# Ledger of designs, part 36: VH-VL binders against o27280

Target 1, 266 residues: o27280
Amino acid sequence: MDSMNVPEVLEIKRIVEESESVKTFIFSWDFRREVRPGQFVMVWDFRDEKPMSVSLIDPVRSEIGISIRRVGEFTDRVHGLSEGDLLGIRGPYGRGFELMGRDILLVGGGIGMAPLAALADEATARGMRVDALVAARTADELLFLDRLEAAGVNISTCTDDGSCGFKGFAHERLLTLEENHDMAAVCGPEPMMFQVMRILDERDVPAQLSLERYMKCAVGICGQCCLDDTGFRVCAEGPVFWSQELSRVREFGRYRRDPAGRRVPW

## First folded at step 17 (VH-VL)

Design C65
Fold by OpenDDE, second read of step 17:
Structure C65 (fold): chain C 266 residues (1-266), chain A 118 residues (1-118), chain B 112 residues (1-112)
Amino acid sequence: as target 1 above (266 residues)
Amino acid sequence: EVQLLESGGGLVQPGGSLRLSCAASGFTFRDYAMSWVRQAPGKGLEWVSSISGRGGSTYYADSVKGRFTISRDNSKNTLYLQMNSLRAEDTAVYYCARKSNYGSFDYWGQGTMVTVSS
Amino acid sequence: QSVLTQPPSVSGAPGQRVTISCTGSSSNIGWGYSVHWYQQLPGTAPKLLIYYNTNRPSGVPDRFSGSKSGTSASLAITGLQAEDEADYYCQSYDYSLSGSKVFGGGTKLTVL
């Protein structure tokens, strides 16, 4: 057994409250184990285990951050934890984002901004121009705005209710942006990503999209996260995919598999 | 006012090379993807190649892949198409076109004629 | 042989309504990519007529309209005028052709 696949029990160093429903848990990290934006870790609370994207990568402080949205029993328990409490972390796993060019567009929705925030840090550190379209249902659900601004990211916001920025969806806001970019990174609700991807394709902007699926093993053996018609395993070949790859995925933007493996619409 | 002006067309023998240019004005050139679209005499429109605003990404139709190279100089507001190993079927009017935010071609040049003949 | 199929020709009398169809597939229009329309007058460069399925650029009369459903799109021209005699092309995107922009074969519109 690879030691990488054994959860390490880590102490929560600090907790950042990002929003009412999202917390970032920060851990000390040995960067001899490389981690890239877009990769995920398996978080173990000694009862259950869930995949979570890495939202902070700080080699200077030797820290990583994992942002978790409160959505169910597991995340309820985790959100009840305090600094100094313990969690099991194994990973990182999956294919992360690749950076190319000089200008990058980030399009994120809700908790999808988590991996994109980490990517923004890396991109800005490399001297890239970073534009971010941050979407949420309401203003209070917009994530990482202060962090992105501090990093020098040019932010555009959109909210469903118009409480902040453009009133509407991310793809609608995107259509109003005239600037073209060398590449785009997208993460959020799959219907959003599907719409955004098509626009980016039509604009000749190469795009990487991070998918969310139920994952159990994280090492490509159980098949729980296998995408229909392609055999792509989100945990192994993903979770970051190029738009050209996703164009071959029948279920993308249309349906997903629930924990029982049943098809459920988005 | 947006303006696109193609140049570089002419008569060339099969197997020869030609370089087309498109001078753009009236807009921020680097912000827009640009494309070449050609039209054979009496035929329809055919997409040839596209390049991203900053030039980091290029795309080609299968019919020209490996033979044509699209490039741009944003400092000169100029789009280029290097055409090598030209064939008779490459004979066409070549249009320079700006790609809109919606993926359409919202502005076109008047075109430059390329004739490949022995 | 075009990826998008258009009728080779359509005709109508002045004042009539004509429609030009553009039939695609599940890898282009049916996948959700937008459809654009171009008008090409004889001896001129194409001009954008409809963008993103239904939108008219400034200067395009409202008698031109676009629609999209399923794997097909349609251009409708009401109140046909003599000046509308031209070639019309639909255009979309197809992921199966290495990210190619695809055109219809074109439709010659004759005003009788």
Scores: ipSAE 0.883, ipTM 0.930, lowest interface PAE 0.6, mean pLDDT 95

## First folded at step 18 (VH-VL)

Design Af2
Fold by ESMFold2, fold request of step 20:
Structure Af2 (fold): chain C 266 residues (1-266), chain A 118 residues (1-118), chain B 112 residues (1-112)
Amino acid sequence: as target 1 above (266 residues)
Amino acid sequence: EVQLLESGGGLVQPGGSLRLSCAASGFTFRSYSMSWVRQAPGKGLEWVSAISGRGGKTYYADSVKGRFTISRDNSKNTLYLQMNSLRAEDTAVYYCARHDWYGAFDIWGQGTMVTVSS
Amino acid sequence: QSVLTQPPSVSGAPGQRVTISCTGSSSNIGSGWDVHWYQQLPGTAPKLLIYENTHRPSGVPDRFSGSKSGTSASLAITGLQAEDEADYYCQSHDSSLSGSKVFGGGTKLTVL
């Protein structure tokens, strides 16, 4: 990763509608800039820029996919774009997931499945057994199920309203599943990740968790992405952290910070 | 081919001992919990014992606790059941079965017959 | 005295729909544990038919379906065929027993 990158203006090659609120934007990509699952990019719409999950890494087709949930003004504008329109992309940034062993558990909530879908592709390509617990509020918000199925991933779903799979939270479902994993990768709402981390720690399963924080520079200079107590910069030392690293972070699972640095409840 | 092959069954007197083996092939053995399931002649299926993929956790039905010991050797891809203090009611076909992630038995062996008779 | 209760037998004519019940309790099906179903043809090992309550392994015909509600589960077989004559078992986990896995008592399906 460079200390600072200028956005490259890229044409949107293809748009996949993943759900009513989530689209994947696919770009041609020069893989001299290596991309690993769990790394992120900054997406620039010529007014603002935001960190976004890489959900597809396809060196054979020379493509990456970036999944974006519509949640505000920036993402509303991006969701209004069409194939052929332009976006600025800088990156990739951050520390990606590290694969170990032969058996991996993925636990994803909502858009958090995006980096995990990319990781699932890499893990299956290595011949690993991949079990994925995919969580959402409702069935229509479960992401990447067909893609995971096609990759040979074992899927269990849970929804808050019970419309698909287990009715309840991901950590509750996890307690009723078999435990034979060498590692886990977790991404989603931070309260979910905290509860899942506790179960994985009890089971002595090494876990990597992907955090979201406000970012400006994405290269570790501005300090906007720092975690309390440790000084870890999510954009540089993360966004993927080992559970051991996060166990020393008091804010994890308890609160967020707004752009002004003020504490905000989850 | 994913396969499980039981062996070691036979005729034994009450109070005797027998060791069953289950050879696994075609999959990463240590990734899966394994069970022994038995079926007495003309009767239903009865779960007997289970062991985790890494071997650290073992479980037994009340009917066999203290008499049977499940074990595995992941370097040999083999599951074992040591059966001691055998009784007539232990007479059954013994199946080796693999757990999937959901806790189902997705792969079964063809079974080995154990007969406990004077 | 099985923890999961199944009828001892059911019957149906070719082409009919039959259902097989599996009744548990709050310590197993009622606490969120999955129900799995097995078919056992005479003289053979059991074969997984339904896992995770409703899912079919590859190669199992879609005329077999499973459901779960409350503390009970059900296996439905539509378009009944002669080769469906077999014993059928439900299976789950029981958190209150020393053993981790439990089977129903089994149901003999007769195709008339």
Scores: ipSAE 0.737, ipTM 0.878, lowest interface PAE 1.0, mean pLDDT 89
Fold by OpenDDE, fold request of step 20:
Structure Af2 (fold): chain C 266 residues (1-266), chain A 118 residues (1-118), chain B 112 residues (1-112)
Amino acid sequence: as target 1 above (266 residues)
Amino acid sequence: EVQLLESGGGLVQPGGSLRLSCAASGFTFRSYSMSWVRQAPGKGLEWVSAISGRGGKTYYADSVKGRFTISRDNSKNTLYLQMNSLRAEDTAVYYCARHDWYGAFDIWGQGTMVTVSS
Amino acid sequence: QSVLTQPPSVSGAPGQRVTISCTGSSSNIGSGWDVHWYQQLPGTAPKLLIYENTHRPSGVPDRFSGSKSGTSASLAITGLQAEDEADYYCQSHDSSLSGSKVFGGGTKLTVL
């Protein structure tokens, strides 16, 4: 059995409350095991297992962070944990983001900002100029603003209700911002990503987008996260895809499959 | 330090031509859109022209369309404004200004005076 | 003649609060474009004072604040000081002009 696929039982070193519904769990990490922004880990609470994006990568402190939004039974249990408690973690898995150029645009929605926050840290460490459009339904759902600001990231916020920043959707806000970027990284609700990708394509900005699908094995075997037509496995070929790849994915922005394999619209 | 320095202003007769330059320093020039903004003596600010960071897109105020051409040389960190068919109403201090991500002009030069007179 | 409308002048005594309005339309401020503000001291180039409706660049005192609502924006100056005497301009973008930046006519602030 491949050791990378066996969960390591790790102690929660710290917990950061990002918002009312999002916590970041910090773990000691052996960086002999490489991890990249955009990759995910499987988190095991000894009852169930869920894929979670890595939101913090700190080689100096030998730590990683996993941001988890409280959305169901599993995450409810995890949110009930305290520092010192244990979780099983295996991975990392999947294809992460690739940085290119000098100027990067980040567009994130809700918990989608998790992998982008990690990417922002890497980009800024490389001396890149980072602009981040952070979107959420309401102000209290905006994530990582202080962290991004501290990293020197230029931030623009967008909320559905106008409680913070631009009132409207991310793609609408994007149309009102300057477009001088070498690449973009996008993560959030798929309808948002779909619209953002369209705009970025029109602007000839290379874009990478992180998809979310129901996932079980994380190793490209079970097929639960397989995208229609292309056969792309989100856990193996993704979760980060180039816009050119997603242009071939008919279901992107239109529907996904639930755990039973049924088509459900966004 | 971040700096913009305009040059090329002067006295010109109506119908004449003039080329302004703006030398940028202290930042990655290609990463930013740039504009020319002018101010007639004792008057307000008027946007004249803009160009994207890579130079692929240009924009002009109606008052200068067909007469002015904005361009840039990113290898030289320089912005240009070619002004043809100059009119008396073009008399102004011309400022070079950098766009921030939000579309604001966060850096300004000290300006160069253009006087169109017979 | 300016796309954005400002009062030509405002005045206040030291320590007072003054406001400068910037009125646009559905094609600029009302379309979701941000409003930015500039301060121009006599004989100097403009300086960015407020960007993205409400944000202050580094070095700008918190006495200066911006707001935006509907098709209008406003610059507020509290604790007015003699050094605040200057011309103030609002700036936005107009969709009907296809990529054009637009300025207000400017407001001369006099400190009494």
Scores: ipSAE 0.928, ipTM 0.959, lowest interface PAE 0.5, mean pLDDT 96
Fold by ESMFold2, look of step 18:
Formats: structure tokens, C-alpha cells, sequence
Structure Af2 (fold): chain C 266 residues (1-266), chain A 118 residues (1-118), chain B 112 residues (1-112)
């Protein structure tokens, strides 16, 4: 365990194809560096460096998994790698999810299910009842269903096109499910998280939401990941925030920022 | 073993009152919403009332609003139905039922008979 | 009157396939509410047979299946057996003032 600002070069031990567009890259990991669900790492391909959520935390096998969706040049290059190839990893960074009570709701959209899959493993290992609403655009993009089922999670699916489960958005499905939870954890597209947060707040369900912002340093110094109106740094005070913290944030669910700091629509 | 056991049924006159109880065991009672469902002799199932796991929300069929009160005591793992101003059409077997997350009734008791007759 | 409509009865010979319909409206099934099915054998409490439209609880044979489309749902029983003779109920949720949970009127299945 030492400086978190220098990437450790690690060998890709295994690659799991989660979908046509999502792969999980598995590395050996020394758990003297603790990793919590909801924390992230910076992945370096020797050309560029991007934040990625940890999706598998397995101290017994001494492994972590990082799930990456192919969406651009960096992720295209990483998806082209094979077992035995090298990546730089620095971290973990940020505040992870906190578990409370006995009954937890997970609401994940697309790749946002990655940190929630790690949380589900921890919650079920503690004997909690876990209900997971897994959302995607299409059935082929629903992630981690077999893993969640094997862990004893109760699953409901929704897809924008209706190809699997409820046809519609996660917040619409949530209105047709039973409400008895002590807490919720939410991760996915920010417009989805905003709508889900509103429903959970109305129901008095404490919720934690995982945000994404542009990052450079990942340790809270550069200010690139700050939220408007509060000064919260997503890489340091987040990426996981309680809904109460976010309810006073003007930008949440409304806009995002590009690398130059300009406001752009979601 | 997950079980629900109703009690408190019997014969009452119209306008009378009864209190039904449902003892729950084998699961974390407070994690689940609960319902009362009734079935008149030879007839179909009719949902009567529901209560959230923490007890903060209650729901009633229009046919019983103002006359029936659902409640629960999570320290005793017990669901209740206070039935006032009983009518002949309330004659039925009353079932206690547990909700799953999807809104199905996944566990049922054996039922208790309520007969409203002079 | 019941907001979910089922045929009062259906029959079939052993080994055949039968279906039981459950017709709702835009205030229940049509608004995305799930349909669940129950089997009630004579003299017993109902038993959950299908939940969330299509899923079977552990111990329910795969000859029982459910589907949902638009404002209606269907329960199919293949390989009909004598012990399948029972009453079958669909159940959903209705967002109108008529009630929170709603059952269909029930269907008596007779095995010939």
C-alpha cells in the first residue's frame, strides 16, 4: 500500500464478455489496498487515463474486476486487449456506498449496474434482502443478471424498447413495485438517477447515487470534478452521494460539463 | 418454515365487531407489506386491505373503508384487522397474505371464518 | 364489478393445453402493472402459481406459463393432469379509486 497517484501496471488475468459492448477486465489485487463498492480506479492504457468503476471485489480470490463499455477511442483500444496484456491502475478513489438496514433496493442503468453488482455481493454476504431493478435500452444490454440471480438477488428488468421485462424507463417501473426498503443505491444515466431520486425522496427512502464528472487528478486537487453550488468534488466527496446532499445541487440531472468546463445538455 | 396463522373469526350479529389476528413466523416480518384477502362461501377472492412493512401506509377496498382498520405490531410479528359495523356481505373466510416485491401474494395463511348473521 | 375479467370455466382432456384469459384495462394491466396467478385447490388456501407475468416460483412445473400483452394476460397449462382441476385467479393492481389490489373473478378448470 503506498502512493495512489502512480499507476501500478497490472496484467489482465481474465476478460469476461458481459455483452456485445461491455467487457469486465479482471486483475490480481493486493487487498491491503481496500476497495469498497462505489469507489473507482483510473485505468491507463499508456496513452490516456479514464475513471472506471470497480464491478467485482473478491478478497478470497484476491481479484478485482473493472467493467468497461466500448464508447470511444480509449475504450475501443482497451477492448482490443487480450488476457496477459498490461494496463495501469491507480486507486481506488472516492467514497463508496454505505449499507444500512436489512432491505436494500438497487437501481442500475446500463453500465451503472457495475458498481451495484459489487454492492449486491457485499449486501447478500451480510444477509440483507436485495431487490435490483436492472435497466437498459435493450435486452442484450442488461448486465449481470446471472450473477445477481446466483447471489440471491430479486431481479426486475426494464428496457426502453420492451424487449425484456417492463417496457419503459426505470423510474416508471419503480412506481409499479413494492416500496418496503431501508435504503436504495442508484447508478446510471444522470437523467434516470434524477427521476429515480425524486420518487425515492417522496417515499422517504434514503438513497445513495453515484455520479460521473470529468476527472483529471482523481484526488480532489484540480477541481475538474466539482459540482455547482456546493463545491463537492466527485472524486473526493463522491462519486457516491446521499440524495439529501444532491437535492441542493442545481446541476444534477440538468446538465453536465465538458473538459473545458462548459455547460452542455445531457 | 414460513407460516401465517389467522385467528379471531366467529359468528357475530350485523352491526357487531371482530378483531382478526395473523401470527407470522419464519421470515423478517417488518420487511414485507401484508394484506387481508377474503372469500365469501362459493365465491371468488376479494382484496380487503393492505399495510406497508413499517406500518406507515394503509390501504382499503372501498367496500370496507371507514369500517375496517388494518394494523401491525412488528415486535410481535402480528397483523391485525379490526372489523366494525359488520354486514352480512362481510361473511367470508379471511386470509392473511404476504406481498413479495412484485406485488404478488407469495405466502397465505389457512384463513379464519367470519359469519355475520342474526 | 370485477375490474379483471376471466372466463367462468374452462375444460380440457388429460394431456391437452388449456388457456385462461385475464382481461383488464388501462388503469391496471395497461399501465404496466404485473399480473400474478393463483391456484386454489378445493378446500385449501390459494397458492402462488405465476408472478411478475411469466415467472414460476420454485416447485411449480414448467407446464404452467404466463404471458401479458396490452391490457390482458393469459395462463397456459400444457400436459393437463387430473390434479390441475382447481380454481385459478389472476391478480394485479388498479390505480383507480376502486382499489389497490384486484383479483379476477376466477376460472374453474375441469379435467375431463
Amino acid sequence: as target 1 above (266 residues)
Amino acid sequence: EVQLLESGGGLVQPGGSLRLSCAASGFTFRSYSMSWVRQAPGKGLEWVSAISGRGGKTYYADSVKGRFTISRDNSKNTLYLQMNSLRAEDTAVYYCARHDWYGAFDIWGQGTMVTVSS
Amino acid sequence: QSVLTQPPSVSGAPGQRVTISCTGSSSNIGSGWDVHWYQQLPGTAPKLLIYENTHRPSGVPDRFSGSKSGTSASLAITGLQAEDEADYYCQSHDSSLSGSKVFGGGTKLTVL
Scores: ipSAE 0.756, ipTM 0.885, lowest interface PAE 0.9, mean pLDDT 89

Design Af2
Fold by OpenDDE, look of step 18:
Structure Af2 (fold): chain C 266 residues (1-266), chain A 118 residues (1-118), chain B 112 residues (1-112)
Amino acid sequence: as target 1 above (266 residues)
Amino acid sequence: EVQLLESGGGLVQPGGSLRLSCAASGFTFRSYSMSWVRQAPGKGLEWVSAISGRGGKTYYADSVKGRFTISRDNSKNTLYLQMNSLRAEDTAVYYCARHDWYGAFDIWGQGTMVTVSS
Amino acid sequence: QSVLTQPPSVSGAPGQRVTISCTGSSSNIGSGWDVHWYQQLPGTAPKLLIYENTHRPSGVPDRFSGSKSGTSASLAITGLQAEDEADYYCQSHDSSLSGSKVFGGGTKLTVL
């Protein structure tokens, strides 16, 4: 096993409160270990371990950020931590996003904006034009707006309740926006990603989508994150997939498997 | 500095032809859809035609379909409007305008006057 | 015969609040298409004033605001100034017209 599989105990350098339910934890990072937007790390609180997307990559400050949404016992514990506290971090793992072209469309929902925010930073640093459709249930759940704006990203928002921006879902808003993009990156609720992918396919826009599945090992050996029929392991072949790859995945947008391996509909 | 500069306007007889040009500078031209918008003397704004950033899609108002052709040369950062079978009602200042992501016209040229008269 | 309907003129005294309406239909504003607003000073090209219903481009004072509801949109100008005297146009998209952009008929704002 590679040394990258050994958790490194890191001190929380800074905590950014992104929303009521989302915090970004900042760590010092040795960039001799490469990390790409779309990759994830395993976060260990010395009791449990969970995969989390990297949401900030800052080579200048030698920092990375991990955005975590409060959704259960593990994340409750992590959200209770303070600056100076310790977490175990191993990785990064998985396939990240690949940037191509000059114009990129980002479509994110909820915490799905985490890896896209990191991608936005890279894209803008490369001089790409970045448009970001940011979706959430409510206005207060929209993530990284100020950060994206500061980076020069064009932002369109949509909320389920219409509390900010377009009232409706991301795929509905997408239909009302200009289409001049070389590629798209998508991350969010799988039903959203499914609908967005269909639209992008119809528009002949190459798209990469980041999937979320139950992951245990992160190294492609346990099989817990395997996608039906294809054998794709989200932790190894993903979590970022091209739309052409996902078109072969029967379960995409339809169901996932819980920790017990049972089908759970979206 | 981001700017658009129209040219090619002038006086033409009914049934005649004219080709307008719009030179773009200060931005990545291919990344943006472009439109022609015209304004008859003392009248309001009328959208005429649009073209996608890469030129693959074109759109026309019913009033000019079959007579006008929008095109672009991204290597020259130039937008064109070929106007054939011109009519008196085509008399207007013609503006080129850049589309933002939301479909708004965020950059406008100064306009070029087209007069169709016998 | 503009697809979007605006009042032909509105007027107000300096410091007052004025509102310009833009009425569309289910095929444009009502179908989810955004409304944008332009200001055209006499003898000049139009300038983007409001985009995406409510957003101001850089340089546009916050006394200009936009709203959208149902099949209609509205431009509000507070603290009216002499320099605001101009023509104002709303613009949207209409899916029933071959993907056409559509303008309102324009509103002449006079500052008294």
Scores: ipSAE 0.902, ipTM 0.945, lowest interface PAE 0.5, mean pLDDT 95
Fold by OpenDDE, fold request of step 20:
Structure Af2 (fold): chain C 266 residues (1-266), chain A 118 residues (1-118), chain B 112 residues (1-112)
Amino acid sequence: as target 1 above (266 residues)
Amino acid sequence: EVQLLESGGGLVQPGGSLRLSCAASGFTFRSYSMSWVRQAPGKGLEWVSAISGRGGKTYYADSVKGRFTISRDNSKNTLYLQMNSLRAEDTAVYYCARHDWYGAFDIWGQGTMVTVSS
Amino acid sequence: QSVLTQPPSVSGAPGQRVTISCTGSSSNIGSGWDVHWYQQLPGTAPKLLIYENTHRPSGVPDRFSGSKSGTSASLAITGLQAEDEADYYCQSHDSSLSGSKVFGGGTKLTVL
């Protein structure tokens, strides 16, 4: 077995159309290489490389799934691929989610639902009760609803335009839902995560949140994904952080660094 | 089978006290908020009190504040309602009900009758 | 007296469509709180009929439907059947009452 730092060229087994802008690419996976929900892989199309969360972990079928949103040149190329085409994948990297308790709350926005979908599978397999708040701008951008429902997850939806479920933002919807959870996992737009974390803290619900930052090496060397003040590397100490850790991160929910290292607002 | 079973109802004089119990079975009791809802004879439903799954938060209708106390013992899968300073207008069938995630009452007991009369 | 307002009674013939309204305010339905509906057959405990405005629990026929708009909600029953004769209650949450659940006054549905 090759080193985790050497990309393995894998064939796309199948492609699932999740939405207009999101596809899930399925690969055969040797589970001697362990992968956890919340971890990411580096996807290489032989021209460029990008970090992507694992959205499906299926040891029975020996498969993993990577959900990719179409947002730029790299993802445009990847979305143009077909079943049978090849991609390079190295990893997994980073700290994944930890499950605790009996009742778990998932709060996801957009493509942020990718790692949470994988976590939902694990949680339900362990016999946990899973409630999932799924947010998107519009109804057609809501992800993994059928998959979550099939797994026995209780779902609540919210959309910016009110085209499905609660009209408004995830943190607003959360205020109108019951509070009986042992832990929460959150992933999505950082402004959403910031507001959700505040509510969860007020409710004394332990929370884990998955951050996204510009990333290059994925192995904690280059420092491009380093968070201000704390020195946390999203690729090494994260991408999953506890709310207590993020409370120390000044930039969380406020700004990020672009590829040039400049501060840009969310 | 998911089930709630109320007990403790009966006849009591005005100013008296009564303690209701609700035994839960078929689900993880601590995972759910619980409420008491009452219905006077020939009248509609009235929410009385609620308690969070872990018992840390309690809520009361204005009509019973200071007189009723909701509590739970998760080790016994039992919900309680201590009713003090009872009044004639407290006469009703009292239901215990489970909250789902959305705040609806998805499971109800059969109810227990409380009659306050001199 | 009820925080939510329902018509005291509605009636319909078998096979017809009936609608029950539930009117709230800016402190409950209008604040984004969900509306739930219950069916209570004579001499029985209430049963959850609609949750989260529009969703049906398992076992509830699709001829029952819920909707919500503004400060009001509505329960619609199509293909009315004799067994639908019951009391119906809407329920929500009121932010002005310290986290209190609130019910409508109830509607008696008579099948003619």
Scores: ipSAE 0.929, ipTM 0.959, lowest interface PAE 0.5, mean pLDDT 96
Fold by ESMFold2, fold request of step 20:
Structure Af2 (fold): chain C 266 residues (1-266), chain A 118 residues (1-118), chain B 112 residues (1-112)
Amino acid sequence: as target 1 above (266 residues)
Amino acid sequence: EVQLLESGGGLVQPGGSLRLSCAASGFTFRSYSMSWVRQAPGKGLEWVSAISGRGGKTYYADSVKGRFTISRDNSKNTLYLQMNSLRAEDTAVYYCARHDWYGAFDIWGQGTMVTVSS
Amino acid sequence: QSVLTQPPSVSGAPGQRVTISCTGSSSNIGSGWDVHWYQQLPGTAPKLLIYENTHRPSGVPDRFSGSKSGTSASLAITGLQAEDEADYYCQSHDSSLSGSKVFGGGTKLTVL
């Protein structure tokens, strides 16, 4: 523990191909270190370290799954690994989703479905009714549909190009679906989350949204994951926030910051 | 087993009133919007009224607005339709129906007959 | 002002394919609202046959299929059987009416 939390080197036990661009890497995990849906881990490939979504939490088999989309040099290297290869894992970190009531709405875009798939498993195990709106640019990018169906989740899909389900954005589809939910959990592209949050706020549905920001320490010390206006650290006070917390944040849905800290449009 | 059972139908004169009930079982009643749907003898289906799962929103077809009141008691798993100022054209079998998330009626009762005649 | 239009009747011989149309407008199907289908056997309550345009509830055989395009939807029945003789209704939502749900007028299917 030279820097408070040192990666544990773990063997890749299994690899699940979720799509052409997304793989889930499964590791043995000692659940005395508890993991909640919405928390994240830092994945270390011995060169670089990136935050990644936990998508499978299985205390019975002592396994976690980490879903990784191939989007650059780090993830290309990780996608090239095989079962039996090693990765460093530190965590889990952050504040996860809280379940309330009996009826939950999930709205996920792209890889944002990863933490929501874990939440869906927990919600269904508790006997909750789970409705999931799964969004992507194209049908090929829709994630976890078979897994959600097998868990008894009610699924509606939408794609930007109309190749599967409703043609359009998640917030547009949401307006044509029934409203009976105690809470919602939202994760995906920030512009999508902003529009979905506005609809849910107008409907007085408590919503939790998972943000993604650049991270270095993951324990709240370095300041790289801070939000404008509030100083919230995504790695410590988030990544999951209630919609009321985010209503005080100017940058949410309006702009992002590049690695140099400059404001850039979405 | 998920079930809906309507009751309260009968013969009533024009201008009269009647209260229908729908007993729900086998599911978490408050999680679902509910509707009344009617079917006049030999005719098609006509949506009458709907209520949200927690009772905060109600909707009515123009043909019944101002005369019918939909309500629910989630502690008793029961849906109600209070029908006032009844007319001959209200004669129908009245079905209780559950909404799914997509807006379909996935569970139906067997219906209860309402006859409005002098 | 808009309503869902279905043919009053269709017929087919056993083993054949039939289709039932459901025509709406820009205030319902054309605005992205789903179409659902119901089968009503004589003397019984309606039963959900197709939801969200194309999906079948558990227990509905795959010879029933739904589709939607533009302002219209269709129910197709292949391998027609005597037990399919029933009334069929489409249903959607119409934003231009005070009521939120609308049914088509119904189609009587006769198996010859």
Scores: ipSAE 0.735, ipTM 0.880, lowest interface PAE 1.1, mean pLDDT 89

